Miniprotein binders against p81326. Designs and how they scored, part 66

Target 1, 226 residues: p81326
Amino acid sequence: MLHFGGFIMEINHISKILEKEREEYIRNKVEEYLKQGFSKDDAVNKANQSWRTYIGHRIQDVIYNLLKKFLKDSGLKVTTDKALNNRNLPEELDKVKRLIAINYGEYLFLPDADVIVYKVENNDIKIIAIISVKNSFRERRFETTYWKLKLKESPVTSHIKVFLATPDKDNEISYKCPNGKPKKMRIILEYELDGIYFLKEDFEETEKAKHFGKIVEDIIEISKKL
Below, E stands for the ipSAE of ESMFold2; O stands for the ipSAE of OpenDDE; V2 stands for 0.75 times the mean of E and O plus 0.25 times the DockQ between their complexes.

## First folded at step 6 (miniprotein)

Design Tc22 (at its last look DockQ between E and O 0.71; V2 from the best seeds 0.00; counts 0 for: pae O 1.7 > 1.5)
Fold by OpenDDE base, look of step 6:
Structure Tc22 (fold): chain B 226 residues (1-226), chain A 80 residues (1-80)
Amino acid sequence: as target 1 above (226 residues)
Amino acid sequence: SMKKIRITIEVPDEEEAKWIALIIKELAEELGLEVEIEVRGNRIEIRIESDDEEKLRELVKLIEWLALMYGAKVEVEIEE
């Protein structure tokens, strides 16, 4: 059990809720595809594929809402890359957008930043952390690492912590050397990133690989040093 | 003794209210609890009556987590 701002976080509750969401989602999608004339097997396969896409966004939203809630009392603010994809941004968000931008010579691009944590002090914005959310590592396995390395190249962004948050349901990065065999992806991600936070209990804990419950405390601690 | 709990959820996205209500129903059914759920726009009202305090507490916790996960506001009132 993890206590944040007086609220007890229980990972089992999150998992249970997400499982019920899955059951209901699959049921509804199967029915939809059957009505479209697909076979039962095709409907199930399509529903499962649709769920994989949906759950990725759902977990991102969950993490965003959790961080927003638990960081509020510390005076820290949370936004997303999606919120920054606007031509007419409030001044605060426009500054946030500029402070995370990566220089490619003639162009500035934003890193993948599912969640952005920042503080406002004396009208100055300081970016504290970017959290990348991954449900699975089937695609874009080292994309977060790429962005971390790019952020390090500039004195403007080099201080920004980059974290990965994942349930890692398929145990792709939960252990460094299961059965004596090194997991390349776990080792590289842990080496290059500032931290990996697991939304599960069954993983190899290290200095950088922690339970998701510790992310709030870690972010607050980092914010005090900036 | 039978306890009655009323839970009100205010969801930021109105379209998600029906979805949240369905999840709550499934969670309650798994616990063997009967729930009355009404959805009005972005507001969900849940009424639960049970003599099993442990199950009630569990369901309330799940609903609070669900609300948090969706960025919703939740209020819990014990009626009896």
Scores: ipSAE 0.335, ipTM 0.713, lowest interface PAE 1.7, mean pLDDT 88
Fold by ESMFold2, look of step 6:
Structure Tc22 (fold): chain B 226 residues (1-226), chain A 80 residues (1-80)
Amino acid sequence: as target 1 above (226 residues)
Amino acid sequence: SMKKIRITIEVPDEEEAKWIALIIKELAEELGLEVEIEVRGNRIEIRIESDDEEKLRELVKLIEWLALMYGAKVEVEIEE
């Protein structure tokens, strides 16, 4: 049986698999672009750009499958923003969507909630946590903190924990004071969010910045307090 | 001593079955393990035979994690 404990070893398995998937994806895309007449440099650049789009979706699916598997026995359910955007929603998911939506007058938006954890008790739905998945922080670097602040504005959503999950391959938020200077993005994200979970080994661990392998235990503990 | 393992994977998406089988083959190659892989529809059958138990356990764990990451069902049978 797979165990989500021993988080350093388990994250290494996930990381190794994703790197192998990347290698095969890039190889196939480069070959395809070369057949289309692109130069080698252009084919490589286009393949890498394609991977950056693909990997974000892939990490979200991985997190969904892992959480669904490991939270099931704790009575916790998991869904995604993709599932909530279907036009013909089951009643349960329609309630989940309503419980996280932010009202801007004539517009309704879902927060940056790639994966949503909730529970059902006596036909009542309690949203436990939302997880935002970010592969890079070149753009929209503080979007997740904005949504956390918006969720705090309403008594219906103020209890919802907002987590960020990231491989952070470029070390954009991995350390608080790289080279002796405060990294604003890491410091603000850690201050405002309920947790940052890294899908890699090399980062500065704190009370809120943890290995991804801790997320299941943390969610279960939070759910017991709600 | 030589150990034999049979692994079966049921994948929700048939096109993903071929992709998953390719990744398994590459993971096994990296570990220096010889594998027999057969893909039929959404089903993957893997047979592994090795006297290196440490590498065998590592490959099995990688296959179990890979299957989980795709939402696939996996069964592992040890024959020896």
Scores: ipSAE 0.659, ipTM 0.888, lowest interface PAE 1.0, mean pLDDT 87
ESMFold2 (binder alone), look of step 6: mean pLDDT 83; pTM 0.811

Design Tc23 (at its last look DockQ between E and O 0.61; V2 from the best seeds 0.00; counts 0 for: pae E 2.1 > 1.5)
Fold by OpenDDE base, look of step 6:
Structure Tc23 (fold): chain B 226 residues (1-226), chain A 80 residues (1-80)
Amino acid sequence: as target 1 above (226 residues)
Amino acid sequence: SMKKIRITIEVPDEEEAKMIALIIKELAEELGLEVEIEVRGNRIEIRIESDDEEKLRELVKLIEWLALMYGAKVEVEIEE
């Protein structure tokens, strides 16, 4: 029984599992591309590229499942932007969707919200946090920051915490000043966001940059103040 | 003494069941454990027999994490 108390999320197990999934995925894709007539080198390259896309979605799903499970006992609910992308939403999700919408004058748009944490009290919905999940920062490096700033502009959404969760395998934002050189992306993301949570052990911990295992506790604490 | 463990996993997405089964097999092999795995639709049944309790506990833990990661339900039964 994963006792909720000292929830040292054993990230090591998650990483090990994801590595096995990678190995299996790559093997299968390489075989597929070889059958399509690609060279071995091309097949490997294509498989690796395919994996980069796949793992992004996988990590998002993993984080969703983890948060859904670990926040359940606290009475907090979890959804995704994908779940909100429906014309016929249950009343609860329709309210969630409206409460995270950003005003652009004639239009309302949703922020990129891979995972949304909310509570229901007396039929009122309070949005607690949005978690953006990034596997890599090759594309859209400050997209999460943009959405945080936009959410801050409205009294309806200004209270919503925006977190970034990442394994940061390439150490793009794991350290602020490696070798005395400031990493612009880490500094800006940490400054603008409410927190960065790492699905790894080798990172520079700060007040805002924490191990992913702390995200559940932090969300629960925030929820009590709302 | 030999311990027998039966693990049942119910996966929300049937298409993921095969991948999960393969991952479990590889994890077991790395631990030097022999496992029998049966996949029926979205249900995975795993049987493990070993005298190494530490390895068994590790594998069970990995499978529980794996199930959690996929939003799957997991039941662990100790047969002996």
Scores: ipSAE 0.763, ipTM 0.912, lowest interface PAE 0.5, mean pLDDT 91
Fold by ESMFold2, look of step 6:
Structure Tc23 (fold): chain B 226 residues (1-226), chain A 80 residues (1-80)
Amino acid sequence: as target 1 above (226 residues)
Amino acid sequence: SMKKIRITIEVPDEEEAKMIALIIKELAEELGLEVEIEVRGNRIEIRIESDDEEKLRELVKLIEWLALMYGAKVEVEIEE
């Protein structure tokens, strides 16, 4: 008898599917750039660069869909920075946006908050966690830590957990002391953030650096204490 | 013994239904499984017949993950 049971958050399935998506995306982009007159080598280079930008948004969508699915039974709601940037916000999302915005005098900016987890309690909204999704750390290395520090400055936002989710395929932050030398990015990110969640198997696991599959339990536990 | 499975996927964005079907076909081919795939608008219907239960189970899991990753609704039915 064939049985189909519950869902398990498995890194291998996500990675395999994303690789197939990459292959299809790159093939389509190379065709597009060739039509624009680029050489084959230039088209391939541009397609790969385009994928690096695209995959960041794609991973954000994947994380959003997974968290929405697995947190719903716990009464937790999930939204994204894209949803919060729409002109016509429902009242609930407008409140979420106001609760995470940071004041810079005459200007208000949202932190690096790709995915936001919150709950609604007696018509009140409590922000639980913000997940920043990073595919590469070659630029904007400490954006997430900056926003965590800004959120800590106000009693209104200091409770918000800030997590980083990353495949880190280039091993930019996967290990604390590669080749015996401290990796500043990994050390500072782990120290300042509330957690780093890897969408791969090969990294140095610590109390704050974990497989992405553990994020649901962590968020639920945090929500029970708020 | 031969097992028959039907999977229905409803994709929010119709444009991606064709790409999802192509990915499913490639995943099935890598596993050595024969699949029948039909795309109609935002719906994908997949029929799989195999006597290899481990490969069948793996393909179904991959399809369920693929659907979830696209925010698609998936239904799995076991046929005799």
Scores: ipSAE 0.445, ipTM 0.790, lowest interface PAE 2.1, mean pLDDT 85
ESMFold2 (binder alone), look of step 6: mean pLDDT 84; pTM 0.823

Design Tc24 (at its last look DockQ between E and O 0.76; V2 from the best seeds 0.00; counts 0 for: pae E 1.9 > 1.5)
Fold by ESMFold2, look of step 6:
Structure Tc24 (fold): chain B 226 residues (1-226), chain A 80 residues (1-80)
Amino acid sequence: as target 1 above (226 residues)
Amino acid sequence: SMKKIRITIEVPDEEEAKFIALLIKELAEELGLEVEIEVRGNRIEIRIESDDEEKLRELVKLIEWLALMYGAKVEVEIEE
């Protein structure tokens, strides 16, 4: 039996599993590149590059499966950006897509919304939260804050909570003032977003920066207030 | 006292069943547990025997988390 209240104690299990996945993924990719004629050094470099691209999608899948499981009993539904970009959308998901789209004149774009939480109430759909998943902040550091600001511009989307979920293994945003120096990226992300959820234990916890295990409780509480 | 556990995992993506089985074998080896694993289509069947109940509990928890992370269904049967 899994209870989300104990999720924070289980982060070590998720981390261990993801490391085993990484080890096997890299081993397989090195072997594939060697068979293609690359040198050992090139194969290793390419395998590591491939993993950096892959891990973000993998973490998104993990978060999707966890939220789908633990939000179900509260009447909350979960979908993904990938599902919303499919050509043949069920009517329910087509409504979700329209409710989060940002208008740029003749174009409509979805925000950075890797995982979307919504509910169906009186045959109407209400978007509760959007979770952006980032493994690295080397590039596109503030993309999530841009989308939060765009969602705030319209009264029909201003209620949508925007969360960031990250393992942040390289400590790019884990602390506000490392060595007494303000970390601009952490400070701005925390200020603009509704929450940052870390898939690790070692980070500076605040009212908005929390262990990922808190996200289900937070989403349920928000859904009751909307 | 030897305990026997049978775990059945139903994976929605049949191609992933072999990969998940490999991960479970690696996790079991790290814990020093001997496992028998059989993959049939989208189903993984795992048999574990050990007198170390704490290691058995830990492996079962890891398997349940692994299955959840892949959106798989898990059934655990404790044999006497």
Scores: ipSAE 0.488, ipTM 0.800, lowest interface PAE 1.9, mean pLDDT 86
Fold by OpenDDE base, look of step 6:
Structure Tc24 (fold): chain B 226 residues (1-226), chain A 80 residues (1-80)
Amino acid sequence: as target 1 above (226 residues)
Amino acid sequence: SMKKIRITIEVPDEEEAKFIALLIKELAEELGLEVEIEVRGNRIEIRIESDDEEKLRELVKLIEWLALMYGAKVEVEIEE
């Protein structure tokens, strides 16, 4: 149990809340689809599919809100790639956007950056970390790794830490070699990324694979070295 | 002795307020606690009365986490 600003991060509470959200969401969606004329089985299937999309965004929002709150006292700021998708950005966010951009010659593109942590010192912005949030690894398994490698290619962005945060509900990357069989995805992600943070208790802990409760401390420590 | 707790939540997104209120109700029911909940725009007011301090503490913690997860502000007042 890690104490952040007087709050004990209790993964059990988060999980319980998310489970209730699921139950309520599914119930409402099933009812909606039944009203649209779908069969009960079809309604349930569609509701479950809709939930998978919803929960991905929900977990991202949860992590954003947690980091925003727990990093506030350290003077660190938090934003999202969505917040940067505006033509008229405040000067601070416009600078953040430029400092995470990846050069493709004639074009600049932003990495997938669900959460961006930065500091402002003497009117200069320093990007500290990008956190990619994934609920499941069914799609785009190594996308975060791609962005990490691309960020390393530029002296402007090479210092930016890239973290993955996940509940890993299906145990896709929780263990390196369960039953003696290597999990390719876990090994590669851990090797290429600066850290993996689990929103769960049951995982193989390593120097880079940690409980999500440690992410705030790690980010603050990195911030002090920049 | 019966303890009374009043909790006020201000939710950033008004559309989520009703959903959050419903979650709180369900969480309270699972703990066997009766709650009165009022939703006014983006503000949720919760009143809880119980003699079970442990259950009350648990529910308060859940509500605080829920509020945090939604980026909401939460205030807890203990009423005598």
Scores: ipSAE 0.562, ipTM 0.832, lowest interface PAE 1.0, mean pLDDT 90
ESMFold2 (binder alone), look of step 6: mean pLDDT 84; pTM 0.817

Design Tc25 (at its last look DockQ between E and O 0.80; V2 from the best seeds 0.00; counts 0 for: pae E 2.7 > 1.5)
Fold by ESMFold2, look of step 6:
Structure Tc25 (fold): chain B 226 residues (1-226), chain A 80 residues (1-80)
Amino acid sequence: as target 1 above (226 residues)
Amino acid sequence: SMKKIRITIEVPDEEEAKFIALMIKELAEELGLEVEIEVRGNRIEIRIESDDEEKLRELVKLIEWLALMYGAKVEVEIEE
């Protein structure tokens, strides 16, 4: 358990590396767009939009790799929504997919569950948590809360913890009452979700809003109760 | 006293190895550390020596985190 504490204290390394990756990505994309004949202003704008698309997938990959590495010794397995959307699924992953799916009458849909943590006991699969990754809250900002509410509707899925992971670079949800004004998005997300994990240092920490580095120990503790 | 460290990183993708090596070089430069980096296919070898153990420890941590973030295998060896 001591090495998890050391992990938490070093979370700022992730943010430093992601910023370096952003700088290099933007530089390369601007160069590429300039060679295609775009103006400097257009190239920069296109590069920034490209990064916004890229960073969401990148953060999801990082979270997957981190959780896979640090949860395996606790008997926990990790998969992604991308892996579950393959048309030819192994039996284990097909069961995971069925256990998080939401019933809409004659239709069955997956919630927005970028990363899924589960365990296997005697071929029985228990879903522990799903983590949704959001880089920006400009659109679809309450999507994760909708899926949490849908999962709560059934006793077979109501135990599943729903977490949000975000760098929140634009400070859209970092504080509950910035400048004395209640921030609706932060307040509702924190109220409805089981936790918000920030991939940065500058945010208002609460019992549900934490540094991302604490997610490993939280998941392990939850798994011991299931 | 002078410390000598060798780090070996094996990444899943050869193109990522070149990108990771570039990031490590830039991170080392920000810390004022001299590094020797060699990329061969999917494999990155890094040799670092420094009297500044605090900066050396920081760079090694950054390299280990970087490897983790790319799903890479990392091995750290203290050279005698």
Scores: ipSAE 0.365, ipTM 0.734, lowest interface PAE 2.7, mean pLDDT 85
Fold by OpenDDE base, look of step 6:
Structure Tc25 (fold): chain B 226 residues (1-226), chain A 80 residues (1-80)
Amino acid sequence: as target 1 above (226 residues)
Amino acid sequence: SMKKIRITIEVPDEEEAKFIALMIKELAEELGLEVEIEVRGNRIEIRIESDDEEKLRELVKLIEWLALMYGAKVEVEIEE
């Protein structure tokens, strides 16, 4: 049980809610696909596939909302890459967008930045952290690492911390060497990233691999050093 | 003694309000609690009456977490 600014985070509550959301989502989608003329088996399979896509976005939204709430009292601000995908940005967000951009010579591109934490001091914006949210590691296993390395290449972005947040439901990166066998992905991600935060209790904790409940404190601490 | 709790949730996305209300109903049912839920636009009103304080506290916590997860505002009022 972790305490966030007076609020006790109980991971079991999150899991229970997400499971209930899954049950309801699947039921509704199955009904929808049955109405479209699919067989029961096909409807279930399609619903499960749809859920995998949906839950990824849902977890991202959850983490965004959590960070936004718990970082508010520290004066830190939170945005998303989606919010930055606009031609007409407020000045503050336009500055944020520019400060996370990666230079490819003739082009500037944004890293995958599911959640961006920044502070405003004396009208100057400082980017503190980028949080990549992954539900599963089936695709793009080292994408977050790529962006971290790219951000390090510029003095403009080298200070930006890159964190990975995941429930890691399938235990893909929860342990470094289960049964004496090294998990390549865990080892590389932990080495290259500034931290991995787990939305679960059953994982191998290290200096860089922590429970998600510690992310707020870590971000605040980093913010004070910037 | 029977405790009455009134919970009001304001959801940022109106389309999600019905879904959230349904989840709350199911969570309450799993705890063996009877709840009255009304949805008006992006506002959810929940009334719970029970003599089981532990179950009530659990449900309130779940609802608070649910609200947080959806970026919703939640107000809890204890009615005598």
Scores: ipSAE 0.294, ipTM 0.687, lowest interface PAE 1.9, mean pLDDT 88
ESMFold2 (binder alone), look of step 6: mean pLDDT 85; pTM 0.819

Design Tc26 (at its last look DockQ between E and O 0.78; V2 from the best seeds 0.74)
Fold by ESMFold2, look of step 6:
Order: sequence, then C-alpha cells, then structure tokens
Structure Tc26 (fold): chain B 226 residues (1-226), chain A 80 residues (1-80)
Amino acid sequence: as target 1 above (226 residues)
Amino acid sequence: SMKKIRITIEVPDEEEAKFIALIIKDLAEELGLEVEIEVRGNRIEIRIESDDEEKLRELVKLIEWLALMYGAKVEVEIEE
C-alpha cells in the first residue's frame, strides 16, 4: 500500500533527486563539449559552469511546481517572472504583473520575483508573496533585500511578503555567526526579508529562517490575514 | 510476496521525458531494484517487480517526488 506525499514536503527527497540530476546533466554536457573539440579538463570545467546556471533555473522550476501543487486546494495561484514577461498575457496575469511592478518614472520594472503567489477574490487579485530563488550568493548578494525595500515604499505593495529560497550548499548564509564571526549576508538577509527557506537540513533555524517544507503553511496563514 | 507496480508519468515537456527516465533508472539501481521503462512521446511507463516491499515503496515515493518536481502527472497502479 503506497502513500503519495503528505502536506509537508520532504527536503531529503528533493536533494537526492537533484544530485542524480546533476550527475546525469554533467555527464551529458561533458560529452557535448568533447564533441565540440574541447579538452577533457576544459569540458569538465565548462560542464560544471553550465550546471551552476542550469541548477538556478531548475530549483526555481521545482519550487514553482511544488507550490502550485500544494497551494491549489487553498485557493492560491502561482506564477513566475518568466511567465509575466510574455507579451501575450492573459488578463489575470497582466493584472498580477501590474500589481508587483515598480515605477521608475518613465520606466516600469518587475522586481526579481522568481515565483509569485496570489489570490483571486471577487474578480480582484491580491499578491500574497514573492519568492526569490538563489543557488549562490557570489553575485547579486542583496538584490532580494533591495526589492523588499522598494516594495515597502508604496502602500499598494507594502503588504507583499518577500521570501528567499535556497539550498545554500556552500553554507554562505546558513549560520549567523559561524566560528564566532558574524556572517553579514545572513544577518542582513534575515533582518530585511520576511523569511528565508532552506532546501537542506544543516542551517541555523530561527523564526525567519526555516526548512523549506514550512513555506506552504506560512503562505496559507498569511493569505487568511490579507 | 512478489509485488508488481506500474507507474505512468505524463511529462509536460516531451523533450525532458528521456532525461527523467534516466534518473529513474539510476534511482532504481541505487536501491537494487530492476525496472522496465518505456518512453513514448511525453509519456513514461515504468514497471517494477520486487519482493522487498520497503525498497519498492521507497522507489515509488522517489518517482512521485521526481514527477512532482517536473510538474508531471503520475498514476500508480498496484498489479497482482
């Protein structure tokens, strides 16, 4: 007798599957680069670089699919920044795009909101949360906090929760004071954002820094208050 | 005590179906389970037979999570 997943997601299954995806992806890419004439060493280096770009987008897709599945029965809808950048938007998504856009005078830009959770009530759209997905903090370290601050500047967007989701495999933000030294990135991200959700087990848990499996419950509770 | 399971996965992106099948094969090999996998367009069919109900349950759970992570639809049927 088999049981298809419960309400709370198990991060270990996600991590195990992603590792198998990495192994197969790199194998295929090395073969591709060898056929293009690169040396073995160059092919491996390029494959690893390719994976780092791929995994960022892959994790975003995983989070989108999981949230879409687990939030559906609570009347919550999920979309992505990629979907909102299409020119032929359905009316509903066009409204979502307008509700999160930041005005820079003659220009209008979307925040880096990889995944957007919203609710439709009586033909009105309410943005609940945006989730920024980061695989690495070597670049764009604080862009998520910038977007949170921009959203707080307007009463029409100030209610929007801004979350960061990350595997943080290199432990760049997993602990506040590793070896007794304050980790600036972790401290600032936790202070400014509404939550950080880790796709791994080994991190310093706080009221804002949680296992990714808690994100569904948190979003549902927020939606009830809005 | 031999259990037979058939799993059908319908992948939204047909181009990913063969990649997903390779991952399923690798997961099964790690658990010591033999699987028969057929890919037809965007559909993956997996047949598993095992006396080890615990490992079978674990593989099915991994396949269900993999399918969910790709936004795929999955059906699990227990065969006699």
Scores: ipSAE 0.764, ipTM 0.919, lowest interface PAE 0.7, mean pLDDT 87
Fold by OpenDDE base, look of step 6:
Structure Tc26 (fold): chain B 226 residues (1-226), chain A 80 residues (1-80)
Amino acid sequence: as target 1 above (226 residues)
Amino acid sequence: SMKKIRITIEVPDEEEAKFIALIIKDLAEELGLEVEIEVRGNRIEIRIESDDEEKLRELVKLIEWLALMYGAKVEVEIEE
């Protein structure tokens, strides 16, 4: 059992594994598309497009699995918005679902909550954090900030921390002011969110922008104050 | 001295087992290690034999991370 000596997540191994996954995935998809009668160039392009969709979900699953494992000993529980999309939920998950719901008057809607961390104390559920996972910022750049702001509007949800986790492969938000030019997205996300956690080493670290390896510690600390 | 390691992985999704096995093979090949891999349903069995302890440790670590990333159970047994 990897005694993960401290909560230092070896992101280098994760990145290496994901790269191998990409290589294998692309190979398999190219072969599939060639068999369907596409040209080599078309097959490669389609495979790359398919990968972009796949990797987004894959990273969410990875983060879910990591958090589930690393938070287990602290007695914290982890679920996903997908798990909450059921008509017949266990009582615990039904409570979780209700405790993250946003009021729109006649309607309640759930925020985008790729990963939800909560604790159960004396049969009461306390939501600790929502983690939004973004592989790229091509679409819905400020969606996570919207949900954070909406959660702040209710005393029921105002305590919920909202974190963004990203590999930020294209360096869209890794630096605040590269070459003296402010990155609007980084500045706004860092200002509005409770934290940004990078699944990479090359980024500008701040009080709110940290290595993903710190997320477990931060969540545990928050959970103790709730 | 040659070390023998047996690794067993149980993956939650059976459909991913073959894919994971291929990744392990690629990781092993990159390290210059020969591995025997067998996939049975959602169970992956890996046998590795090498005299390079450092490479073995690295591969084991990678496999453990890979298993963790997939929410899989992993067991490592040192045979010799």
Scores: ipSAE 0.801, ipTM 0.928, lowest interface PAE 0.5, mean pLDDT 91
ESMFold2 (binder alone), look of step 6: mean pLDDT 85; pTM 0.824
ESMFold2, look of step 7: ipSAE 0.676; ipTM 0.890
ESMFold2 (binder alone), look of step 7: mean pLDDT 85; pTM 0.830
OpenDDE base, look of step 7: ipSAE 0.790; ipTM 0.924

